# VHH binders against Death domain-containing protein 1 (DTHD1), part 18

Target 1, 86 residues: Death domain-containing protein 1 (DTHD1), of Homo sapiens (Human) (q6zmt9r679to764)
Amino acid sequence: DNLLHWLAEELSEENAESLSSTLPLRRSTIQLIKLKNPDDLTEQIHEFLCFWKKSLPTFTDKLRLLARHLRKIGRSDLAEELKFKW
Key: E = the ipSAE of ESMFold2; O = the ipSAE of OpenDDE; V2 = 0.75 times the mean of E and O plus 0.25 times the DockQ between their complexes.

## First folded at step 13 (VHH; framework vhh_vobarilizumab_d1)

Design t6 (from r7 with A108P I111Y; at its last fold request DockQ between E and O 0.87; V2 from the best seeds 0.72)
Fold by OpenDDE, fold request of step 14:
Structure t6 (fold): chain B 86 residues (1-86), chain A 122 residues (1-122)
Amino acid sequence: as target 1 above (86 residues)
Amino acid sequence: EVQLVESGGGLVQPGGSLRLSCAASGFTFSSYDMAWYRQAPGKGRELVAGIYSGGDTSYARSVKGRFTISRDNAKNTLYLQMNSLRPEDTAVYYCARGPDTEWYKGEPFDYWGQGTLVTVSS
């Protein structure tokens, strides 16, 4: 997912921790993602974003939800950019 | 009562193989992510391998290509196939369970068993 990869590149480590805590992801999922990509923060973020997106029902407004989470962690700038790119 | 019981540990020579088992009970095994941890003498506990409830796997760099984590949901059993064993693989190996919900705020994995000792030595 190129868009989610872009987003992953724009997020800091602090943002990643905040975002992974707000998204409905099992803590075990996050831990296993880190295990797989121990030295690549971008790939860690990309992976849990993809995992999250995949776990959502088809009727879900994924863009709206993701934007909400980005605003919640203080990255309203990315939320707006995401809407533009989506 | 949640219970995890590891078995299969023992003494092996370098280059040898060993298969660990973890018998799970007291919960719906198939719904949980599972993992193997290990603790070498004088070192902290480290995550070695994990398997999602969906079956995907993840490995520590140090064991990738040598260890295989798998699960048999019908038998409520987690496995760790260890090939090409090295002296640095010597440790007590622990089975651990993940959470059953995305909103759990506790540890990534918990409910550790007593562990099983793996000793790799010539």
Scores: ipSAE 0.881, ipTM 0.958, lowest interface PAE 0.5, mean pLDDT 95
Fold by ESMFold2, look of step 13:
Structure t6 (fold): chain B 86 residues (1-86), chain A 122 residues (1-122)
Amino acid sequence: as target 1 above (86 residues)
Amino acid sequence: EVQLVESGGGLVQPGGSLRLSCAASGFTFSSYDMAWYRQAPGKGRELVAGIYSGGDTSYARSVKGRFTISRDNAKNTLYLQMNSLRPEDTAVYYCARGPDTEWYKGEPFDYWGQGTLVTVSS
């Protein structure tokens, strides 16, 4: 998804560890994603988002939950932008 | 009741191959991410390969292209095929299982086998 990859690009710095701790992902899944792409934080974040998205029900609830997580990690700017990119 | 039992370790020459097996019991094997760790003498445990419940794999840089992780969900068995072995691969190898829920906040892999020794030496 273009939207998830855009978001991963915007979060490719210090937000990675905050987001991995905030999203409801298995600890094993997080570790294996990091093992697969150890040098590419953007790709790690993109994989985190893809795994999270697949585990959730309806599309509308996914975007609202994602916006909440973005606000919680201090990226309210991205949470607002999400409304316009959908 | 969860048990992981490794086998297949041994002494091999550099360039040789071994296949490790891990027999799993006491849980729904197909639902879990699984991994192999190793611990060389005097070192901490190191994640070398993992396999998601969905079948995709991940490898440490030091073993990629030489090791292959796989699973047989019908036999509840995890495998590690190790090719082109080097002396630095000498370690005790451990089978590990991850948690089944996103809400567990402890170790990424929280159940471990007894280990099987692999020694690579002339």
Scores: ipSAE 0.475, ipTM 0.815, lowest interface PAE 1.6, mean pLDDT 84
ESMFold2 (binder alone), look of step 13: mean pLDDT 81; pTM 0.815
OpenDDE, look of step 13: ipSAE 0.867; ipTM 0.956
ESMFold2, fold request of step 14: ipSAE 0.466, 0.473, 0.426; ipTM 0.814, 0.818, 0.791
ESMFold2 (binder alone), fold request of step 14: mean pLDDT 81, 81, 80; pTM 0.813, 0.815, 0.809
OpenDDE, fold request of step 14: ipSAE 0.869, 0.880; ipTM 0.956, 0.958

Design t7 (from r3 with Y103K K104Y; at its last look DockQ between E and O 0.92; V2 from the best seeds 0.00; counts 0 for: pae E 4.8 > 2)
Fold by OpenDDE, look of step 13:
Structure t7 (fold): chain B 86 residues (1-86), chain A 122 residues (1-122)
Amino acid sequence: as target 1 above (86 residues)
Amino acid sequence: EVQLVESGGGLVQPGGSLRLSCAASGFTFSSYDMAWYRQAPGKGRELVAGIYSGGDTSYARSVKGRFTISRDNAKNTLYLQMNSLRPEDTAVYYCARGPTEWKYGEEAFDIWGQGTLVTVSS
């Protein structure tokens, strides 16, 4: 997912921690993602976002949800750009 | 009662192989992410390998290419195939279960076995 990869590149470690703590994803998944890519934050975030997206029902407004979470963590800038790129 | 029971530990020479098993009971095994942890003498517990409920796997850099985690859902059993063992692999190995439901502050893995000792020594 190129869009999620772009987003992953724009997020700081702090942002990633905030997102991973609030998005409904198994904590075991997060730990296993980090285990797989211990030195690649971008890949960790990318895989995390991909897992999250895949876990959502098809009818879900995924863009809206992701934008909401980005705003909550103080990255309204990315939320707006995400809407533009989506 | 939810339970995990490890077995298969023992003494092995460097370069040898060992296969650990973890028998799960009291829950729908196939629905859960599972993992192997280990704790070496004087060190903290570390995540070694994990397997998603979907079957994908992750490995610590220190064991990648040597260890293989797998699961048999029909037998409710988790495995860790350990090849090319090294003295630094000496540890108590623990089987762990990851909760299926997300909750803020939830532990990544909340059910643990009693552990099985693996000693790699010449």
Scores: ipSAE 0.837, ipTM 0.941, lowest interface PAE 0.5, mean pLDDT 94
Fold by ESMFold2, look of step 13:
Structure t7 (fold): chain B 86 residues (1-86), chain A 122 residues (1-122)
Amino acid sequence: as target 1 above (86 residues)
Amino acid sequence: EVQLVESGGGLVQPGGSLRLSCAASGFTFSSYDMAWYRQAPGKGRELVAGIYSGGDTSYARSVKGRFTISRDNAKNTLYLQMNSLRPEDTAVYYCARGPTEWKYGEEAFDIWGQGTLVTVSS
């Protein structure tokens, strides 16, 4: 999960809010993650991404989905770096 | 049909301990994220501790190290063990259930108990 932590370090708060609005996570899960790390945005985002990854069926092309969402929020640079890092 | 019933509140001296219970009925308890909130007089509700359906926990900084949330899925019961209690912990404590599905714009917790009063005073 060092790849997801790297991505969490690269996202702004605005980027993370935009991304989280399209990722289907339980609202209660999001709130409990924020409770755990209230002052550490990077760790919050990292945990969001980890929960999202675990919530998807094994057959899902998670890299393609994540890259698509990154492009939608204006971070095509991260989408390309993601492909490089896999 | 769906109910959460808290118990275990009371008066306790600073430094004391209290164990809250929340009996759940009318739903598959093990499938839900659960949490304890509290509301002090004149304040909004504050999330104190939560436990995911998978068993992981999280705590507000003000209670971490002093409070322990747990669940017994066989008994459909949520617990909050409160140690080293302080006057600022005085509040009505509420048990809350998180829905199992994501819905945009939905409240994080959809079912609440009636609350149990905890008073920490000399």
Scores: ipSAE 0.192, ipTM 0.655, lowest interface PAE 4.8, mean pLDDT 82
ESMFold2 (binder alone), look of step 13: mean pLDDT 83; pTM 0.839

## First folded at step 15 (VHH; framework vhh_vobarilizumab_d1)

Design ctl (from t6 with D33S Y52S W103S F109S; at its last look DockQ between E and O 0.56; V2 from the best seeds 0.00; counts 0 for: pae E 7.3 > 2)
Fold by ESMFold2, look of step 15:
Order: C-alpha cells, then structure tokens, then sequence
Structure ctl (fold): chain B 86 residues (1-86), chain A 122 residues (1-122)
C-alpha cells in the first residue's frame, strides 16, 4: 500500500510512539515489528500501520479512522493530506 | 549491568538438532522481547526468531517449522530449538534483547551476547 508507506515516511519516531499508544495494537505486536525491522523506522511504521489496517472490521472506513488518529496525535496536516489522496 | 551469554552451539550433521540457550542478567527479563540473530561468514546479520514479552513469536521464513524460540522467565533464559539443521544454518548465533513493555523507542537489539557458533557439516 503506497498510501501507508507515504504516511510512514512522514511520521517521526515521536509520532509513531504516540500513534501506537492510541491505536488498538498489542505491545507484543509492536515489539515483534521492531525486531523485524531494527534499523528502518519507516518500515517499522509501515508494518504497524498495515497490521492495524488488517485488524479493522471490514465495514469500517479505514481512512476516516486513520485520519481521526492522526488528528489525535497532533498531525492534522497529515490527516488532511490523506483526504486528498483517497 | 546487562549481560547475555549464549551456549549450546557446536558441530552437527545435516538433519541434526541443537538447542541454544541464552542466560540473561542485569535486567527484568520478563519485561523485554528477545531474539536470536545469526551471522554466517561474510554475510550480514539476520533475524532468526523473535519472542515478545508475552510469548508471541515470529520466525524468518528460512527457519519456520524447523526452529522454535522459547523463554523461561523464571530462569531468565532464552532458548532456540533447532531441528532439521542444514549446512545453510551454519553461523554464529546471537541472543539479543529487544524493546521492553514500557518503551516503544528502544532499539530492538540494544544488547547482544558474544555469540555461539553452530556448524552444520556438508
């Protein structure tokens, strides 16, 4: 998914930490993602976004939820950018 | 001070088995994810298997179904059961500490053991 990879490139480590705290992801999943991609922050973020997207119910608007989380962590700029990339 | 000490490596024939151990000290073992990495001569280091603080596991595709990572939190020990060994598994195997339950920011392999050599004869 090019969109999630673009977003992963735009997020800082602090953004990723905040986002992982607000998303319904298990700490064990985050630990394993970091082990898999130890030196590549962008790939770590991309992987956790993909995992989160996979965990959503099929009827849930994935982009709307992601935008809400981005606003919650203080990245409303990225939330608006997502809207234009739909 | 954090220490990780691997043991259990050796020379085995193809198809054989080995069990690696990693004795951990100097930290709350149960709070950290742990991993085994390996490095063959002239190659880069690669992840073999990881285990979260809660016991969830992941494996490199090349070892899935043959290797089993486990931990004994009461003994502060990480294990790697290696079955159906192949010459391609020949490497120095390293125990590594990953991120804890209290921090997302830590590097996954911020502490490493000295390694234990596994040689699978051709």
Amino acid sequence: as target 1 above (86 residues)
Amino acid sequence: EVQLVESGGGLVQPGGSLRLSCAASGFTFSSYSMAWYRQAPGKGRELVAGISSGGDTSYARSVKGRFTISRDNAKNTLYLQMNSLRPEDTAVYYCARGPDTESYKGEPSDYWGQGTLVTVSS
Scores: ipSAE 0.017, ipTM 0.501, lowest interface PAE 7.3, mean pLDDT 80
Fold by OpenDDE, look of step 15:
Structure ctl (fold): chain B 86 residues (1-86), chain A 122 residues (1-122)
Amino acid sequence: as target 1 above (86 residues)
Amino acid sequence: EVQLVESGGGLVQPGGSLRLSCAASGFTFSSYSMAWYRQAPGKGRELVAGISSGGDTSYARSVKGRFTISRDNAKNTLYLQMNSLRPEDTAVYYCARGPDTESYKGEPSDYWGQGTLVTVSS
């Protein structure tokens, strides 16, 4: 997912920590993601976002939800950019 | 004290099978992700397989379909079933505990075993 990869590149470690606390992913999934990519923050976030997206119901407004989470963690700038790129 | 002790390594012929075990102690095993790494001669240590506390698994491309990582929380033991072994699988295999932190950067694991040698040769 190129869009999610872009977003992953724009997020800091702090943002990632915050985002992981807001998105409903199992702790075990996060463990595995970190284990797989221990020194690649971008890839960790990318996989994290991909897992999250796949876990959502088919007709979910994924853009709206993701934008909301970005705003919640203080990245309104990315929320707006995401909406533009979506 | 956290301890990880690998066993089960040895010499096998190509196409053979081995089952590695890692006995864990000194921590709540069921709460941690675990992994197998390997280091071949002259190469860096690489992730072979990982398993989350919830049982989700991940494999390196080179071993996918041949290796199976599993865990027995009741026995505090991690396993690696290795089938269809190849000479390129020759390495010291290490058991590792995944970190239980909210950080996204750092070492893949905070504790390692001493390793067990697997040699695949005709």
Scores: ipSAE 0.162, ipTM 0.574, lowest interface PAE 2.5, mean pLDDT 90
ESMFold2 (binder alone), look of step 15: mean pLDDT 81; pTM 0.813

Design w1 (from t6 with D56E; at its last look DockQ between E and O 0.93; V2 from the best seeds 0.00; counts 0 for: pae E 3.1 > 2)
Fold by OpenDDE, look of step 15:
Structure w1 (fold): chain B 86 residues (1-86), chain A 122 residues (1-122)
Amino acid sequence: as target 1 above (86 residues)
Amino acid sequence: EVQLVESGGGLVQPGGSLRLSCAASGFTFSSYDMAWYRQAPGKGRELVAGIYSGGETSYARSVKGRFTISRDNAKNTLYLQMNSLRPEDTAVYYCARGPDTEWYKGEPFDYWGQGTLVTVSS
């Protein structure tokens, strides 16, 4: 997912921690993602975003939800850019 | 009651192979992420390998290409195939369960077995 990869590149480590804590992801999933990519923050973020997106029902407004989470972690800038790119 | 029981540990020579098993009971095994941890003498526990409920796997760099984690949901059993064993692989190996809820924000793995000892020595 190119869009989620772009987002992953724009997020800091702090943002990633905040975002992963607010998204409905199993803590075990996050640990296993880190295990696979211990030195690649971008790939870690990309993977948990992809995992999150995949876990959502088809009828879900995924863009709106992701934008909401980005605003909650103080990245309204990325939320707006995401809407533009989506 | 949730139970995890490891088996298959033992003494092997460097370069040898060993297969660990973890028998799970007391929960819907197929719904949970599972993992293997190990604790070497004088060191802390480290995550070695994990397998998602969906079957995808992850490995620590130190064991990648040598260890294979797998699961048999019909038998409620987790496995760790260990090949090309090295002395630094010597440790007690633990089976662990990850909670099946996305809203639990505690420890990533909440249940552990008693462990099985693997000793790699010439």
Scores: ipSAE 0.869, ipTM 0.955, lowest interface PAE 0.5, mean pLDDT 95
Fold by ESMFold2, look of step 15:
Structure w1 (fold): chain B 86 residues (1-86), chain A 122 residues (1-122)
Amino acid sequence: as target 1 above (86 residues)
Amino acid sequence: EVQLVESGGGLVQPGGSLRLSCAASGFTFSSYDMAWYRQAPGKGRELVAGIYSGGETSYARSVKGRFTISRDNAKNTLYLQMNSLRPEDTAVYYCARGPDTEWYKGEPFDYWGQGTLVTVSS
């Protein structure tokens, strides 16, 4: 969604690598995302986040979980801003 | 026993078309991401196209618009429709299956068929 695209724009490549390693995504999914947009890091990150969101049960508090991952990778600033944008 | 068996390869002229099939058995086909790779003589394996368990597709730029990946979950079969073939598409084409869990840290695709040869030449 638009919120995940905003987040994708705010993450550095290092942030994205750290985040993708902590998210529960199949490695096949990650490879297919990279195949689709090999030179557009923001779009790769956006798709990682979208697939992660879709992989979660509907009862999951996705905002809280995403914020936790952002704090874990050192982006507490984005974790706070996420709550205001959601 | 997981098995992936490719078929449909052959010799075709530039501009021609082929349809590859991959018969899958020994696992719940609909639950896995699937892909086609290819390996040209003297080259490494190259990811060509993939299809998620949910049906969305992804393509290498070199084949987008010419190749179409699809799956038939009722027949446990993966397909690759290849149109407007070029000599550069000459390769052994492999059907590949992704891992069964999100926490597997090995290869992105961990089961492979024996391949089917596609030759594009005049």
Scores: ipSAE 0.305, ipTM 0.722, lowest interface PAE 3.1, mean pLDDT 83
ESMFold2 (binder alone), look of step 15: mean pLDDT 81; pTM 0.820

Design w2 (from t6 with S58T; at its last look DockQ between E and O 0.88; V2 from the best seeds 0.00; counts 0 for: pae E 2.4 > 2)
Fold by ESMFold2, look of step 15:
Structure w2 (fold): chain B 86 residues (1-86), chain A 122 residues (1-122)
Amino acid sequence: as target 1 above (86 residues)
Amino acid sequence: EVQLVESGGGLVQPGGSLRLSCAASGFTFSSYDMAWYRQAPGKGRELVAGIYSGGDTTYARSVKGRFTISRDNAKNTLYLQMNSLRPEDTAVYYCARGPDTEWYKGEPFDYWGQGTLVTVSS
């Protein structure tokens, strides 16, 4: 959605690598996302986040989990922004 | 225990069609991302098409619109329908399976079949 796309635009290549390492995404899923659009980092990150979101049970507080991951990769600023945009 | 066996390759004229099959055994087929790779003479392996465990598909730009990946989870079989074949599609085609967990940090696809040869030549 808009929120995940905003986040994808705010992440650097280094942030994206760190985030993909901490999110529970399979290496195969990441490779297939890269195949779809190999030249567009923002779109790749957006799809990583969408796949992660869909993999979680609906009762899960997905925004809080995402904020935790953002803090772990050193982007507490984005974790706070996420809280205010939901 | 895990086995992937490709079939359906052969010699085809340009513009022709082939359907590749990959019989899978030894694992819960429906739970895994699956893919087709190919390796042309003198080149490295190239990811051609993939299908997520959830069923969505994606394709390399060079084959999009001509190839269709599909899976039949009841038969534990992965397919690649190849239409409008071109000489540059000549390669050994490999069925590949992704890892079973998010925590594996090795190759994106870690089990492979032995391949089936597709030759597109006049």
Scores: ipSAE 0.373, ipTM 0.772, lowest interface PAE 2.4, mean pLDDT 84
Fold by OpenDDE, look of step 15:
Structure w2 (fold): chain B 86 residues (1-86), chain A 122 residues (1-122)
Amino acid sequence: as target 1 above (86 residues)
Amino acid sequence: EVQLVESGGGLVQPGGSLRLSCAASGFTFSSYDMAWYRQAPGKGRELVAGIYSGGDTTYARSVKGRFTISRDNAKNTLYLQMNSLRPEDTAVYYCARGPDTEWYKGEPFDYWGQGTLVTVSS
């Protein structure tokens, strides 16, 4: 997912921790993702975003939800850019 | 009551193989992510391998290509096939369960077995 990869590149480590804590992801999933890519923050973020997106029902407004989470972690800038790119 | 019981540990020579098992009970095994940790003498616990409830697997760099984690949901059993063992693989190996809810924000893994000792020595 190119869009989620772009987002992953724009997020700091702090943002990633905040975002992953607000998303409905198992903490075991996050730990296993980190195990796979221990030195690649971008890949870690990309993977848990992809995992999250895949777990959502088809009828879900994924863009709106993701934008909401980005605003919650103080990245309204990325939320707006995400809507533009989506 | 949730229980995890490891077995299969022992003494092996470098280059040897060993297969660990973890018998799970007291929960719906297939719904949970599972993992193997190990603790070497004088060191902390480290995550070695994990398997998602969906069956995908991941490995620490130090064991990738040598260890294989797998699960048999019908038998409620987790496995760790260890090949090409090295002295630095010597440790107590623990089976661990990850909670099956996305809203639990505590420890990534909440239940552990008592461990099984693996000693790799010539």
Scores: ipSAE 0.869, ipTM 0.956, lowest interface PAE 0.5, mean pLDDT 95
ESMFold2 (binder alone), look of step 15: mean pLDDT 82; pTM 0.819

Design w3 (from t6 with A60V; at its last look DockQ between E and O 0.83; V2 from the best seeds 0.00; counts 0 for: pae E 2.1 > 2)
Fold by ESMFold2, look of step 15:
Structure w3 (fold): chain B 86 residues (1-86), chain A 122 residues (1-122)
Amino acid sequence: as target 1 above (86 residues)
Amino acid sequence: EVQLVESGGGLVQPGGSLRLSCAASGFTFSSYDMAWYRQAPGKGRELVAGIYSGGDTSYVRSVKGRFTISRDNAKNTLYLQMNSLRPEDTAVYYCARGPDTEWYKGEPFDYWGQGTLVTVSS
């Protein structure tokens, strides 16, 4: 969605590497996303987030989990901004 | 036991086409990301193309536009259509399956077939 694409635009290469290792994504999925979009970091991050979101049960508090992951990678500023956009 | 059996390799002239098949058994085929790798003589294995469990595809730059990966979940079969073949595509091609969990920390693709030889020469 627009929110995940906004987040993908705000993240750096270092953030993307941290996210790919932190998010519960299959290693095959990560490899194929990188193969598909080798030079488009924003699209890689957007795809990581989309796959992660779809992997979660409907009852899961996705906002809270996403904010927690953002804090883990050092982007507490973005974690707080989610509260205003969600 | 997981089994992946490749077929369809052979000798073809440059510019020609081949279609590879990989028959899968011993797992729920539709639930897994699948891929084709290749290994040229004296080289390491290279990821060529992948297909997500959801059907989207991904390709290494050197084959994009020439190769098409596909899957038939009803037949538990993975395909690689190879068009406009070049001598540098000569390799043993391997079918590969990804892990079933996000928590597996080994290789991105952890089950492999025995391979099928593709030779592109005049």
Scores: ipSAE 0.401, ipTM 0.772, lowest interface PAE 2.1, mean pLDDT 84
Fold by OpenDDE, look of step 15:
Structure w3 (fold): chain B 86 residues (1-86), chain A 122 residues (1-122)
Amino acid sequence: as target 1 above (86 residues)
Amino acid sequence: EVQLVESGGGLVQPGGSLRLSCAASGFTFSSYDMAWYRQAPGKGRELVAGIYSGGDTSYVRSVKGRFTISRDNAKNTLYLQMNSLRPEDTAVYYCARGPDTEWYKGEPFDYWGQGTLVTVSS
C-alpha cells in the first residue's frame, strides 16, 4: 500500500508509539512486527497500518478513521494530506 | 484455567537439532498469537519467534534460517523446530500467549509456561 507507506515515512517514532496505542491492534501483533523489522521504523509502521486496515470491515470509512487517529496524536497536518492523497 | 506446558528440551551437541512443543489448554488456542521466548544464564528473557493467529511468523535475527515456529490448532500445540544449534542458543525456552483482544494495552504476552531447558555443548 503506497499511501500507507508514505504515511509511515512521515511519522516519528513518538508518533508511531502513540498511533499504535490508539489503533485497535493487539500488543502481540505490534511486538511481532518489531521483531521482524527491528531496525526499520518505517517498515514497522507500514506493517501495523496495513494490518489495521486489513482488519477493518469493508463498509467502514477507513480514511475517516485513520484521519481521526492522526489528529488525536497531534498530526492534523498528515490527516489533511492523507485526505488529499486518498 | 489457562495452561502452557513446554517439552522437548535436552542436551545436544553443536550443529544438532531439537523440537520443542507447547501444549496449550484452557482457551481457544486458534484465536491467539503465540510465541517462544528464551532466557540464557545471566541474561534477560528475549523474544525468539512468534506466530500470529493467522499463521504468519516472525523471528529474531540470530535464529533466522535455523528455527521454525509452527502451530497445530487441532492439537492445541505450538512447536519450535531448532536446527544447527549453537552454544549461544543454550537457554530455558518458554511458550507464551498473546491476548486475543485489540483493546488490551498491557503486556504483549500475558501467559507463560514453566519452560524447558535447552543445553548446547560439545
Scores: ipSAE 0.864, ipTM 0.952, lowest interface PAE 0.5, mean pLDDT 95
ESMFold2 (binder alone), look of step 15: mean pLDDT 80; pTM 0.804

Design w4 (from t6 with E102Q; at its last look DockQ between E and O 0.89; V2 from the best seeds 0.00; counts 0 for: pae E 2.3 > 2, unsure alone 60.0 < 65)
Fold by OpenDDE, look of step 15:
Structure w4 (fold): chain B 86 residues (1-86), chain A 122 residues (1-122)
Amino acid sequence: as target 1 above (86 residues)
Amino acid sequence: EVQLVESGGGLVQPGGSLRLSCAASGFTFSSYDMAWYRQAPGKGRELVAGIYSGGDTSYARSVKGRFTISRDNAKNTLYLQMNSLRPEDTAVYYCARGPDTQWYKGEPFDYWGQGTLVTVSS
């Protein structure tokens, strides 16, 4: 997912921790993602975003939800940019 | 009651192989992420390998290409196939269970077996 990869590149480590804590992901999932990519923050973020997106029902407004989570962690700038790229 | 019981540990020579098993009971095994941890003498516990409820796997860099984690949901059993063993693989190996919900934000793995000792020595 190119869009989620772009977002992953724009997020700091602090943002990633905040975002992963707000998204409905199992803590075990996050831990296993980190295990697989211990030195690649971008790939870690990309993977848990992809995992999150895949876990949502098809009828879900994924853009709206992701934008909400980005605003919640203080990245309203990315939320707005995401709407243009989606 | 949730139970995890490891077996298969023992003494092996460097370059040897060993297969660990973890018998799970007291929960719907197929719904949970599972993992193997190990604790070497004088060191802390480290995550070695994990397997999602969906079957995908992750490995620590130190064991990648040598260890294989797998699960048999019909038998409620987790496995760790260990090949090309090294002295630094010597440790007590623990089976661990993750949560079955995305809303739990505690420890990533919070149920553990008693462990099985693996000793790699010439």
Scores: ipSAE 0.866, ipTM 0.953, lowest interface PAE 0.5, mean pLDDT 95
Fold by ESMFold2, look of step 15:
Structure w4 (fold): chain B 86 residues (1-86), chain A 122 residues (1-122)
Amino acid sequence: as target 1 above (86 residues)
Amino acid sequence: EVQLVESGGGLVQPGGSLRLSCAASGFTFSSYDMAWYRQAPGKGRELVAGIYSGGDTSYARSVKGRFTISRDNAKNTLYLQMNSLRPEDTAVYYCARGPDTQWYKGEPFDYWGQGTLVTVSS
């Protein structure tokens, strides 16, 4: 998705690893994503976010969860922008 | 007990092909990410290819375009089709299973088979 790709572009590896620590993603999934595109951090983060989104039931408030995770890693600026883009 | 049993290894000339199989038992095969690792003589193990429980695949740069990972959930079997083999592909190939939890700390893949030897030489 366009929104998740924008978010991937905004995050750094430090932010991405902090986010992946708080997201409910399998360690095997993370490793396989990194294997696929080891030199393209934006694409890695985009895939992390897509797998996370796909793992959630449709009734889940994905915006609220993602914003909370972004605040936990110190990116409250992105959490605020997210609500306008969702 | 979780079991992973690899087969299909052998001696092949450069440019040749092999198909590896991994028979899985003792767990719900379709629920797990699976992978092939290899260990060349004198080297550590390296991740070669992986397949998510949902069927998407990932490949190491060194094998992309030459190797194809696949799974048959009805037969509880993981496959690796290896084409255009090179001497650098010589290694023991291991089938590996990922953990079943989303927040698992530790190794990305935590169960291993015994390995099957692939030798690419003239």
Scores: ipSAE 0.385, ipTM 0.764, lowest interface PAE 2.3, mean pLDDT 83
ESMFold2 (binder alone), look of step 15: mean pLDDT 79; pTM 0.798

